VH-VL binders against q9nrl2r1430to1533. Designs and how they scored, part 57

Target 1, 104 residues: q9nrl2r1430to1533
Amino acid sequence: GGVHELSAFEQLVVELVRHDDSWPFLKLVSKIQVPDYYDIIKKPIALNIIREKVNKCEYKLASEFIDDIELMFSNCFEYNPRNTSEAKAGTRLQAFFHIQAQKL
Short names: E, the ipSAE of ESMFold2; O, the ipSAE of OpenDDE; V2, 0.75 times the mean of E and O plus 0.25 times the DockQ between their complexes.

## First folded at step 3 (VH-VL)

Design j29 (framework fv_nezutatug; at its last look DockQ between E and O 0.03; V2 from the best seeds 0.00; counts 0 for: pae E 11.2 > 2, placed apart)
Fold by ESMFold2, look of step 5:
Structure j29 (fold): chain C 104 residues (1-104), chain A 122 residues (1-122), chain B 107 residues (1-107)
Amino acid sequence: as target 1 above (104 residues)
Amino acid sequence: QVQLQESGPGLVKPSQTLSLTCTVSGGSISSGYSWHWIRQHPGKGLEWIGSIYYSGRTDYNPSLKSLVTISADTSKNQFSLKLSSVTAADTAVYYCARGPYRLSYWYGMDVWGQGTTVTVSS
Amino acid sequence: DIQMTQSPSSVSASVGDRVTITCKASQSISSWVAWYQQKPGKAPEPLIYAASSLQSGVPSRFSGSGSGTDFTLTISSLQPEDFATYYCQQANSFPLTFGQGTKLEIK
């Protein structure tokens, strides 16, 4: 907790959102565009939701924040085959996240 | 700083059920990771036993499937292994480990427990 | 089941040597190979994932390569702490399977 940790979570989320490969993760997948997504993905999460949880101080531990970000990538890789644009973007953004998360 | 620690009896008699528990600290078993049991036989290599995922789904090595149960207790942040009808062939060091979610193998198993030795002997 | 066959079973080398270890899969596994180091009495430790990607904190003297069925782990300049047993693991399909190990010993 504390102001130091919440500021770090916000800074990291902002850097993820601004990354060129964030486009599959900005908001929840649309049921209209992808009808079967929620049949496969049981714990949906996206950057806008994570950012709101940071703003509302819903993360008590850094590990909780990291787990939501990793869940976001895990959902991407579970739903999308590895050769898709979504999975490739996820791979690059996750690599970026791993570098930045070492600062936590 | 995720850490895994195995616990359970070190000596088990043939035909009994082996029961082991893995305690996770510094992270949550409800996260987007997968949770595995692996064993290492004396003088042999590593054998994957099975996995449990955040959804509660399990995957088991087919060679052990009718004998193995992996379960989780989210309130204790633990997952467990039960192996029924053990024989001397089940003597091994047993490890718990963390891996990626079911349909993504990109990172391998990145956190391992220290291992616990189980001997099956009359 | 996908069989993972490592070569050699053991290798004897000196500090400073370059060492290569190979792993062959019984069918194509794309790049879904991980490598582990195990010291006596300790758990395996991750080195490489996805055939060539270095795990965080692993020294750059370790590298991996390969795709399809043939994979290699290279240690460019052997250090005293590198004497251990090395395992490959395929993650392409269940059951997950490991190579039999390669023991790296002091010459």
Scores: ipSAE 0.006, ipTM 0.637, lowest interface PAE 11.2, mean pLDDT 87
Fold by OpenDDE, second read of step 4:
Order: structure tokens, then sequence, then C-alpha cells
Structure j29 (fold): chain C 104 residues (1-104), chain A 122 residues (1-122), chain B 107 residues (1-107)
């Protein structure tokens, strides 16, 4: 194998995943745990999915990558009330993302 | 603190529709909870009837054969139960209760109404 | 549906006794079990959630344990106010189901 230099997208995803507030976003919401989630959220997405898309080079533009990340947060805020741990974590993680995204 | 209060007629004739309302005070039904109806036949255990989420999603006990309708009125901070075609078997104390909106956050039904007795009799 | 079977259905005990109530699920339900206490003419009150977590305000003499299919509610030293009917409940899947109850009576 060879040494691989992470792209900006890959690096950002790694940073998001490692963030303390990433736990609501690491994988898709379980339908068993949240029975009505997919009644409300029509475009589910999570960091593992975004990571996979990055690995497959599916993002041709930074805007496409950003759109998926923003969708992830949008879904969180659409479903979770503001007082929930998920929404609070999302708020902090999104703020972090917005700072990091400036490097793209 | 959050309080729940059941209300409705205590007597219902067979084949009619049982209608109850749970009034929530001290908190909003739109604030990220689930809202449940549970009943207890005289001298018997507890039976879950159905639930409504703050999102409006409903889940019902299949044993009630689709005779149940649960709805919510956010403007009144209430949620209601309708049970159609009642029989003597539907005589029970009916409770409304609050629970979490996610299974992963399940802390039980942490707030209950005092219960209201409904008797089905001709 | 998941059946919750409690044992015993009734138990007589004295103040100061250690009391154990068991709930068996018909299939694995992880730790999604809650316990309730109900006194005559009153609504159930929550005691335990997630199998082993005490609800706020519940005395420490109450404890819950178990995972999978077998769950236990324990009262380490029975107090006069503890005589009541206890119910387990699973929240692993719908429909939500309760045990048939255990009536704890004074000996």
Amino acid sequence: as target 1 above (104 residues)
Amino acid sequence: QVQLQESGPGLVKPSQTLSLTCTVSGGSISSGYSWHWIRQHPGKGLEWIGSIYYSGRTDYNPSLKSLVTISADTSKNQFSLKLSSVTAADTAVYYCARGPYRLSYWYGMDVWGQGTTVTVSS
Amino acid sequence: DIQMTQSPSSVSASVGDRVTITCKASQSISSWVAWYQQKPGKAPEPLIYAASSLQSGVPSRFSGSGSGTDFTLTISSLQPEDFATYYCQQANSFPLTFGQGTKLEIK
C-alpha cells in the first residue's frame, strides 16, 4: 500500500467524527429507537454515509459536500426539539463545521 | 411541574364511542414527549391502548382491532382518546401518561393522570 | 407481542424484609424495562427505568437489575408504605406491554 493524503473533505469528516458532539450523527437513526423518525425525515443522512460518499469521490464540488452536511444538521433540528441533547450537540457541531468549512 | 388530567363521561352505552381527553398543564405537548393512554380493568393489570408523539405520529395496540383513535390539539395542550363500539370489556380506569419521544431515552411513563373511571353499561 | 411474566403474582412480607420480584420477557428486550408501583385507588408511579435506574425521588431501598429476558425488582428493607402492587413494563417494541402485576401484602 501507499501513503494516502486525505482530501479536504476527508479531513473535515474525520474532524467531525472525532468531535465530542458527533454522537447523534455517526450513523443513521434507528427506526426501532425512534419509531416516527422516518415519517418526518425524508432524506436521512449521517456522517458514515457522507464519509462513504467522500471515499467514493461522489462529491465533485465543495457545495455538494456542504449541502449533505447541512442536510444532516437540518434533519436533526427538524426532528429534535431544542431542549434535547441531540439538538444541543447538533448546534455545537454545526458551529464547529461552519468554522472548518471555511477552509474548503 | 407537569400534570395530566383525564376528563370525559363516566358512563357509555354499549356500541357507542368512548371519548376521553387528557389535559396537560405545566408543560407543552409539543416539547418532545410521547403521550399515552393506558387502561386498567377492575381488579386487573395495565393495558397500553396507544400513544401519540409530539410529531403527531400514533401507535395503537393491535388487540383493540383498530377501534382506537388518538389525536392531539396543541392549541389546547390536550390529547384525546376515542374508542368505538365499546362493550362491557372496555369498562376500566383510563389513564393518560407522559413518556419520552425516543426509546433510547426511555425513562418510563414518568407522569400519570389520576385516572378516570369509564363504565360501559346499558 | 412481547409478554412480560411476573413472579410471584402475590407475596406476603413483613416490614424490614428483603423482597424480590421477577419479570421475564418472552424475548430479549435489552434493558428497556420500567417498574411501577400502584397503590389502591391511585395511578401507577414510576420506580425504575432502563432496568436499573432509579426514578427521581425513589428511595434507595428500591433497585432494579437484569438484561435480556430476566429482570428483578428488589426492596432491600420493606417499609410500611411499600405494600402495593408492582408492575414491570417493556419498551423494547410496540405494542408496549406490562406484566400482570405482583401484589405485595403485609404478612
Scores: ipSAE 0.416, ipTM 0.834, lowest interface PAE 1.3, mean pLDDT 94
Fold by ESMFold2-Fast, scan of step 3:
Structure j29 (fold): chain C 104 residues (1-104), chain A 122 residues (1-122), chain B 107 residues (1-107)
Amino acid sequence: as target 1 above (104 residues)
Amino acid sequence: QVQLQESGPGLVKPSQTLSLTCTVSGGSISSGYSWHWIRQHPGKGLEWIGSIYYSGRTDYNPSLKSLVTISADTSKNQFSLKLSSVTAADTAVYYCARGPYRLSYWYGMDVWGQGTTVTVSS
Amino acid sequence: DIQMTQSPSSVSASVGDRVTITCKASQSISSWVAWYQQKPGKAPEPLIYAASSLQSGVPSRFSGSGSGTDFTLTISSLQPEDFATYYCQQANSFPLTFGQGTKLEIK
């Protein structure tokens, strides 16, 4: 596509945001509401931050974009026990991402 | 310090809806902790019913999922349990409790209400 | 669902005794076990979280250990106020599940 069309990265982020399982990933975890999160997770990231980076053209390679999305999932699985609603949502959303990312 | 107090009817008729409220003082239900309902049948152990989080998200015990609704009223600093179509098997002491941050369930429940006895009888 | 099984179901002991209560999970739960003490007519009170971390205000005679599927609560020197029912709870998986309880009775 052209300059007037959404970039491939923006289209993929929009699809992730719209997915039923995106709720744990929409925004950075609040330090006030979850004080221990940032003691465990040293490189926090969320879909709103990734979308901002896409809009500012900060990703030079598809691999950099994919790395940030994978970091988001990695953080989810490191912080949340495997059978939590967060980890289950992350597992389904990551599978969806892997299918869509093949088009990048 | 944070304190929890259950309130509701002590007697409910079979097929009716049980409604219980937990009032939280000394802390906010919007603070990121999870807020839980647990029950204990006479002479038995503890059964987790479900939880609610500051976002309004709920998690329910699958054995009770079709019968249970948990809701929060942040203006009153309260959260509530509705259990529909009750039977004699729902006779129990009901506790509300504070659990860990939604993203950190390993802490267990650190603050409990005193419990309220509910009898389901005609 | 993860089933938590406690042993023994009941134990009789004397003041000053070392008491050990065991909890077994039906599948691995890492270290995500909490322990509670419940006295007759009262709400459960937290004792231990994350298998081995002592809850603030709990006497040091209480300790927890274990990982994977096998967990232990130990009271090193039993006091009169310790006669109660003890419950374990797994925090690794929904639904949250409790053991059936261990009643600690005076001998």
Scores: ipSAE 0.000, ipTM 0.562, lowest interface PAE 13.9, mean pLDDT 85
ESMFold2 (binder alone), look of step 5: mean pLDDT 90; pTM 0.937
OpenDDE, look of step 5: ipSAE 0.095; ipTM 0.736

Design j3 (framework fv_nezutatug)
Fold by ESMFold2-Fast, scan of step 3:
Structure j3 (fold): chain C 104 residues (1-104), chain A 122 residues (1-122), chain B 107 residues (1-107)
Amino acid sequence: as target 1 above (104 residues)
Amino acid sequence: QVQLQESGPGLVKPSQTLSLTCTVSGGKISSGYSWHWIRQHPGKGLEWIGSIYYSGRTDYNPSLKSLVTISADTSKNQFSLKLSSVTAADTAVYYCARGPYRLSYHYGMDVWGQGTTVTVSS
Amino acid sequence: DIQMTQSPSSVSASVGDRVTITCKASQSISSWVAWYQQKPGKAPEPLIYAASSLQSGVPSRFSGSGSGTDFTLTISSLQPEDFATYYCQQANSFPLTFGQGTKLEIK
């Protein structure tokens, strides 16, 4: 990983955060509100955590960044039933991500 | 204690829009919960109409999608149902209900309003 | 849409009886079933969520079980206040769907 890749990660995270369909992904799920989430989802993640990792230069390779974003979507589809607003938002945001990730 | 109460006209004319409001007390609609409309026809079971989240995102029953709009007014702590072009088949008891946090729809609805009877007739 | 079918449609029982009501989903819904009790003229009251978890305040004589497509609500020792209609609901996918109801009546 280079500086160019890190700048691209920052730009992409900002684009994801600003996307209309980012609302299910902005922050970690509350354990108090949804206690079974953490029994089902073993590696929770959200855009605020990914953005923090980008800012701290924790991604050395584009593949590591892509893996964390894909984990976020995988968690969404594992937990949320198909055709929910969360799953539909996840599907659209993931498609957007796949297009943008070609630039990485 | 969170409580929900439906309000709206008990009688609606065919082809008009049915408008119902659910008033929430003891909790905020802006919380992470989902807020639902369900109806029950005489002699039939319960039918889920749709839901709304704090963000304004909605989910609708596909059988009603072209006819239904759900909205929220956080300043009044209310959410509302509009059902357009009603017919006699829309005669039912209408309930509002609180569902789980929007990322966990698996729990069902834990708080229900008492229901309001709507008759569609001329 | 996932269809929920309850059996029986009605059951007659006596106080003290063990009563079982079943609910079958047209496709797998994991453990994502809720159960409700409804008395005439009143709103449904939640009993069970996630197939087997009791709602706060619900008597321990109520229990739920099942996974996949087949689910059961059991009342271990029927009390007079339990005569009502019971509904299952799948919470796996939208649209949310309910069973047709099982009416529990005095024998």
Scores: ipSAE 0.000, ipTM 0.604, lowest interface PAE 12.1, mean pLDDT 86
Fold by OpenDDE, second read of step 4:
Order: sequence, then C-alpha cells, then structure tokens
Structure j3 (fold): chain C 104 residues (1-104), chain A 122 residues (1-122), chain B 107 residues (1-107)
Amino acid sequence: as target 1 above (104 residues)
Amino acid sequence: QVQLQESGPGLVKPSQTLSLTCTVSGGKISSGYSWHWIRQHPGKGLEWIGSIYYSGRTDYNPSLKSLVTISADTSKNQFSLKLSSVTAADTAVYYCARGPYRLSYHYGMDVWGQGTTVTVSS
Amino acid sequence: DIQMTQSPSSVSASVGDRVTITCKASQSISSWVAWYQQKPGKAPEPLIYAASSLQSGVPSRFSGSGSGTDFTLTISSLQPEDFATYYCQQANSFPLTFGQGTKLEIK
C-alpha cells in the first residue's frame, strides 16, 4: 500500500502522545476510577479522540484542532489542583504544545 | 503564527481613563491561555498589570493606584485595558502578552505585542 | 508579593565571554521562572521557561538553571546580538513579578 505523509495535525498528535507527560491525556478519564469527573467536566476529550478526529479529517482549520487540544488541557486544570501529578504533567505538555502549535 | 497588537491613544490627560485594546491574530483567545497587560515606565523594568482568561476571570496587580479593568471580546478576538484616574506615573510602554492557563504559568509569556507608548500629560 | 532580585544590575562583557545572571526569589517558587531578553525599543522576547527549558528558536548558548529561590541565566559564549537587557519573572503566584533587569553591555 501507499505511504502517506502525516499532516501537521497528525504529526503534532503523535508528538503529544509520545511525550513523557501525555499519560493523563491518552484516553478519557474513567468514571469508575473518578466518579465525580463528569459532574465537573462537561466536554471531556482526550488525545485518542483528537487523533480520531484528525484521521477523519474533521478539522478544517488549525484553530479547531487547537481548540480541542486546549479544551483537553483546560479540563485537566479545571479538575486537578496545581500540585497534582496530572496538573504538573499537563503544564509541561501544554507548554510543549504551545511551542509546537506556533508551527501550524 | 499568533501575533498580538496593542492599539489606543498615545496621549491621556491626568485624571482621565487610559484605554487600550489588544488584537490577537493568527490564533484565538481560548481556554488554554491567559492574556496579560504589562507596562514599562521609561528606563524602568516590567510591571504586570493584570490578566484575563477565557472564562472571563480577571486577576489584577494589587499594587496599582489606578483602577484597572480588563475585559475581552472573544468575538473580535480582542482584550482591553482600562486604567482610571491616570497620573504621570502611568506613563509607560504598554504591552499585551499571551501566557498559559491561569493555574499554570509554567512557560511564562510566550507571545508579546510590540508595545504602545502612552504618555500622561496635561 | 514575591520579589525577584537580579544581579548584577549591569554587566560589561566581550564577545565570546561566558556571562551569568542571577535571580533570587524572596520565597521558594519551585521552577516557575521565565527569562526574557529585551532590546532597546523592542518588546521582551521569551528565552527560558520552567527555569531551564529553552523557548523555541532560542540558541543553545542560552541556558537556565536553579530551583527554589536561586536561579541563573547563562550565555556560554556571548554573541554581538546578545547585548540587551534581561529579566527574570516568577510564575509561581499572583501578582506576577519581574526582576529589575540586568543590562548586558559591550565592554
């Protein structure tokens, strides 16, 4: 089969997933493990969902892609206090993302 | 790439209100960022004025003598600064800048406007 | 408020020199420190974040270190374009505060 070059969105998602601080964001939060999560977070999202949307070409603008990534981080910071491992990981990952997103 | 641009009158009379607008281009005012006003008096260092977030929440420097109001219009991709009752001490270059979410200032302010000079003079 | 005290306030150096600027916080701020470079008539530009991470596009001759209260910005080999004023900033808590600046001048 043919090999396709990754789009900028695809490449950035790959980089985010491979980042050491991606572990809080790889998939949706488990309601079983965090029973009150979805009472607080109304628009849950994760990297696997974003990746799927990229694969389906659902992002027509870079801003739409960025909005979902930012939502992912805002959810993390909304739910997790600053001193948590999740928030700290999110902080570093978001910094990385903001640098990389300048290329979009 | 994201760019910020300050705009507003360069001259303000004492006791009047200083009003500036920051226009964001190449990106959106979104929940993942904070949006800041910083000023620099002639020959002096940098002073943080305040910040606004996508939620509408604001944080202000409590050391400022003048009343500070920061607002945002996401539909226009702008946020604004108002300083009331200005004095000569408010003469400065005013910058708008972008930073991370308010719960994480990990990477500081990564994008700055070019700055706009505001002189308070009678 | 957290005070950020830079030293020295000014320093003269030559091209090729190793230059170190320090910033001391009035209380522990973990690694929540950013460094900026400002040239005359220009806006500050980000150099370092999280005390030791380089911003995109920043030359590798710049480095940051420190945690807690003591932080340093180092230029390993000064280049002509590096003569400017440098500021540290704490991002630990409000109000956000900057150091008073260090002016790096040509000797």
Scores: ipSAE 0.021, ipTM 0.705, lowest interface PAE 4.9, mean pLDDT 91

Design j30 (framework fv_nezutatug)
Fold by ESMFold2-Fast, scan of step 3:
Structure j30 (fold): chain C 104 residues (1-104), chain A 122 residues (1-122), chain B 107 residues (1-107)
Amino acid sequence: as target 1 above (104 residues)
Amino acid sequence: QVQLQESGPGLVKPSQTLSLTCTVSGGSISSGYSWHWIRQHPGKGLEWIGSIYYSGRTDYNPSLKSLVTISADTSKNQFSLKLSSVTAADTAVYYCARGSYRLSYHYGMDVWGQGTTVTVSS
Amino acid sequence: DIQMTQSPSSVSASVGDRVTITCKASQSISSWVAWYQQKPGKAPEPLIYAASSLQSGVPSRFSGSGSGTDFTLTISSLQPEDFATYYCQQANSFPLTFGQGTKLEIK
C-alpha cells in the first residue's frame, strides 16, 4: 500500500508488541517443543512476521494486514483451550486490537 | 504465584543414583510448560541438564551421555531427576525451573526453585 | 553445541554508571537469548527474554539488544542492588547453553 497506510500498520504492530498480553504472539511456536501445533494450525503466523511484512511493503490492502492479525488470534483460539493463559492473553489483546483498528 | 521447590538427599555416594524431586505449587505441571533441571558446580557457571515438556517429551544434555532420566508425576504435581553412576564431579547446587512460554523453549526460564546442594562423597 | 562467550569476565563500576555486558554465540541463534541475574547464595532471576524483551517486574534501566551472534545487556544507571553475576543463555537449540558469567563488582 501507500506510505501513510504502512505508517498506520507499523504504529499498530508496535502497540500490539508493547502490550502486556503480546507474549504468546511475539514469535512462531517451536515445532520441536509443540509437535502437534503444526498438525492443527495450517497457517502459522506471529507479530514478528507481520511486522517484517509491513516493513517490506508486502501488504497491498489494509484488509490483508487485518486478515493476518485476525489469523494470529484465530490460531490462538483454535489451539489453546479457553482457560489457558494464552487464550486469556489472546482475548484481551484481540479486544485491544479491535479498538485500535477502528482508526484504520 | 507459581513456586518450585527442590528436595532430595544432600549426600550421595559415588556410583549410586542421585534422585531429586521438584514440587510445583500454584500451577499444574500438565499445563503446557516445559520443566527444567539446571546445576551449578561450586564457583562455576550454570549447566542445563534437561527438560520435560507437558506432552511427556524429554530433552537431555548429550554431555551426560544417557546417565539422566527426567520424569513427571502429575498426581503429585512433581517432576524428578535421576542421575546414575555419580562421581565427585556431580557435586553441585541443583535447580529446577519452568520455561517461560507454554508453546516454546525459546523464551528462557521465568520461575526457579531456590536450589538444593548435593555433595557426592564416600 | 552452541557455545556462549561472555565478556568481560568481571567489571568494576560505580552507582550511576552505564554498564554493558556482551555475549557471543558460536553460530547464529536468531534473537533467542535470555539474560539472568544471580546474587550470591540465590537462584538466578530472569531479566530479558528474546534478546530485547524485558521480564515483567524488572526495572527499565535493564535493556537487551542484538541478533544473530552478538548480544548485549545494558544497565543504564547502575543501582546498589545490581551488583551480581549476569548470565546469558541461548534458547535456539538443545542443549540449552549458558555463558560463563560476568561478575559486576563495586569500585
Scores: ipSAE 0.000, ipTM 0.556, lowest interface PAE 15.0, mean pLDDT 86

Design j31 (framework fv_nezutatug)
Fold by ESMFold2-Fast, scan of step 3:
Structure j31 (fold): chain C 104 residues (1-104), chain A 122 residues (1-122), chain B 107 residues (1-107)
Amino acid sequence: as target 1 above (104 residues)
Amino acid sequence: QVQLQESGPGLVKPSQTLSLTCTVSGGSISSGYSWHWIRQHPGKGLEWIGSIYYSGRTDYNPSLKSLVTISADTSKNQFSLKLSSVTAADTAVYYCARGPYRLSYHFGMDVWGQGTTVTVSS
Amino acid sequence: DIQMTQSPSSVSASVGDRVTITCKASQSISSWVAWYQQKPGKAPEPLIYAASSLQSGVPSRFSGSGSGTDFTLTISSLQPEDFATYYCQQANSFPLTFGQGTKLEIK
């Protein structure tokens, strides 16, 4: 296909990945390194997983895509105390996402 | 069995920098846990100073502002506290402690050093 | 900062007594409180994490409860080795803060 054929979901995921505050969200938390994470967080997700789902056309509705992104932020705030660097990064990235998601 | 041991000077002069080191044995400081400094002023309760995480990120008590620096030396399996411009108010017993995995801050500290007494006087 | 207020500041009790220590947070901290025991000249030792989970190796006479802003530590049948100072700590947000301590003394 064409070199500039990006879906709205893919464009938004790329912008999230490129954001300075994406570092806590790029990949799944390691169960080996952080074993208690999965006792607390029952539906883990990260930007690399969401991007794979976009590329495989697994989101049929914008609401499904938005739900997965919001789950990612919800997990962050559930696990990390509100004044941690992770939670602060999550708060800023979520605000950026909310502005961009209005285009969906 | 993980053990922590503080080391550093017992006496520091006002305006100087206090430097303390925590040596970890029986486990790695890179193992995914957080590593903390706590102090206890004479006859008073506990005050959290700050922490360093397995990723190298640090968090500091805002009451200590720019005066505190925590660093880690993974080759020596140690983490260290520097507190600059000390005053008599910094006289305390200083403890190092292992906290939960970086992302599990909601739990307490499960391993503590024995503490080292620091007196700030001329 | 979240302020942790312990009560009482001291309690006198006898072996076999049921002792309760309370801790109040200035804002909701969910269940993110830990409890420590400190004996004179020694480092604090962990007792409870996440409000109600007992640390490995801690006797079952110790229990914790509470959520939100109000938390309790209970010793169901006081033993001679339990005379110490007890501290609560919130683990919800930085800076981590401790209560002022409760001194448990022989009656």
Scores: ipSAE 0.000, ipTM 0.589, lowest interface PAE 12.4, mean pLDDT 86

Design j32 (framework fv_nezutatug)
Fold by OpenDDE, second read of step 4:
Structure j32 (fold): chain C 104 residues (1-104), chain A 122 residues (1-122), chain B 107 residues (1-107)
Amino acid sequence: as target 1 above (104 residues)
Amino acid sequence: QVQLQESGPGLVKPSQTLSLTCTVSGGSISSGYSWHWIRQHPGKGLEWIGSIYYSGRTDYNPSLKSLVTISADTSKNQFSLKLSSVTAADTAVYYCARGPYRLSYHYGMDVWGQGTTVTVSS
Amino acid sequence: DIQMTQSPSSVSASVGDRVTITCKASQSISSYVAWYQQKPGKAPEPLIYAASSLQSGVPSRFSGSGSGTDFTLTISSLQPEDFATYYCQQANSFPLTFGQGTKLEIK
């Protein structure tokens, strides 16, 4: 085997995951821990899901990838009040993403 | 800014049902928030009564002897508390408050009403 | 149910003093702790959430710390307006429970 260079999508996901503010987004919200989450959020998504989609080459366009990332943030903002750590983290991470996404 | 205001009778007879309403202004009952009732007996601490979520789900304090029912009317931006079979032990200042959904419950209750005094007396 | 035990129940202090209030949970509650300030005849006001995060508008002299079972609220330099009753609250599980309160009085 050889060393494969990460795609732009893969690289961006890695950067998002490694970001200090990624903790709310690493995996899907547990229904057991948060029973009311899926009453509100109808299109749940997380970085691990997005990473899997990237690995499976499910994103054909950068816009599709971006849309999923934005969905992830919108879910966060929909469910979490503005003054929460999750929302604050989301705000910072989203800003970071917007900067990095310009490279796509 | 979001404000909450409790309303209802300040005097209730024993064995009757205490009924209060919390009116939300400057905002709406929307996703991302939970709505709570808390009471404080004279000279005592705070006791959580129950909560209601946008989905209509409710959580109640199992320690309460009286039957509790919390409901919401999103069209009026209101949620209500009914406490049946009241006794003198239910005399308290009743607060409504806003909080986060379960995922962020550790953020506490960030907006409170002024409270309304309810006295249970014959 | 998770019990929250505050200490002390009351404390007398002077303006400028450093004041620390503790709250102990009957079981581990991670960082799911909020602190409130209540003045006589008023509703509780939020101070701290997530054990150590200041609510918006709260002076920086207030701070919270702790995780697991032991939590503290600290006022670095007491101001006249800080004399009140303080409550901790756990938000780890239902039923939500509060500490019994700590009354901070002027010495």
Scores: ipSAE 0.022, ipTM 0.692, lowest interface PAE 3.7, mean pLDDT 92
Fold by ESMFold2-Fast, scan of step 3:
Structure j32 (fold): chain C 104 residues (1-104), chain A 122 residues (1-122), chain B 107 residues (1-107)
Amino acid sequence: as target 1 above (104 residues)
Amino acid sequence: QVQLQESGPGLVKPSQTLSLTCTVSGGSISSGYSWHWIRQHPGKGLEWIGSIYYSGRTDYNPSLKSLVTISADTSKNQFSLKLSSVTAADTAVYYCARGPYRLSYHYGMDVWGQGTTVTVSS
Amino acid sequence: DIQMTQSPSSVSASVGDRVTITCKASQSISSYVAWYQQKPGKAPEPLIYAASSLQSGVPSRFSGSGSGTDFTLTISSLQPEDFATYYCQQANSFPLTFGQGTKLEIK
């Protein structure tokens, strides 16, 4: 096994993935299960895609990383009505993210 | 040391519901881990069925659709699989396993039960 | 779903040999690959997680490498107890998927 130090972005993504409220955000929304999602959401993104971008060193600035995480939350609130379990999970996870992002 | 043990019927009739239980010892199912069911058809590879998290959230393999239910009983330190409307294709060895801590999907399963053989026949 | 393809499907080797098993993902999975060893009639045993991290208690002759889509499991000096079937698993996204397995057989 190798020893690899995780970047600050990778550490934050890992913390988001492990959070109880990450379940709506782990992977892209299924076209089969939710066909109208991609009619409404024009820039889909999920934590697995963001983690891939971190590992490929595609974020040059913390602001670019933060923008992708915020896009993910924005998509959630645009598609899901306020009273849904998805929107409630997104609200709590976004608050957690804002606290953790102070480290960046 | 955490140990997992499957239990349930070895023989199930077609169209019935298969019910299996995983008993966890040496650790709590309420700790921050995920808990998984995996099966292996005779002579074939491994197929992930689904998982339940310490939060109570469940995830299921879409190929099994509405047929699968996973639940937890914290008072007995057990989690269980129900697979409805079984057919001969559900004949397999069924394993329970402990997955990554804190709902992470990034690591594999580190503790496995010994497996229980289920045959679906009349 | 992410498809995991292992090669070879079987390999014959002798004690002391270096053995390499490969695993290819249908899309990038970063380093989120686990490897398992399964002996006949037994549950899979974890060997490697996060592509290259050795599971506690696993002998140092086992190592993993790779990132993105291409991953390898290497046994540096094969021992008699290593004859088994090996599986890779992606841990990047749901549903979790396994390779078809590589059977390591005595030459």
Scores: ipSAE 0.000, ipTM 0.555, lowest interface PAE 17.3, mean pLDDT 85

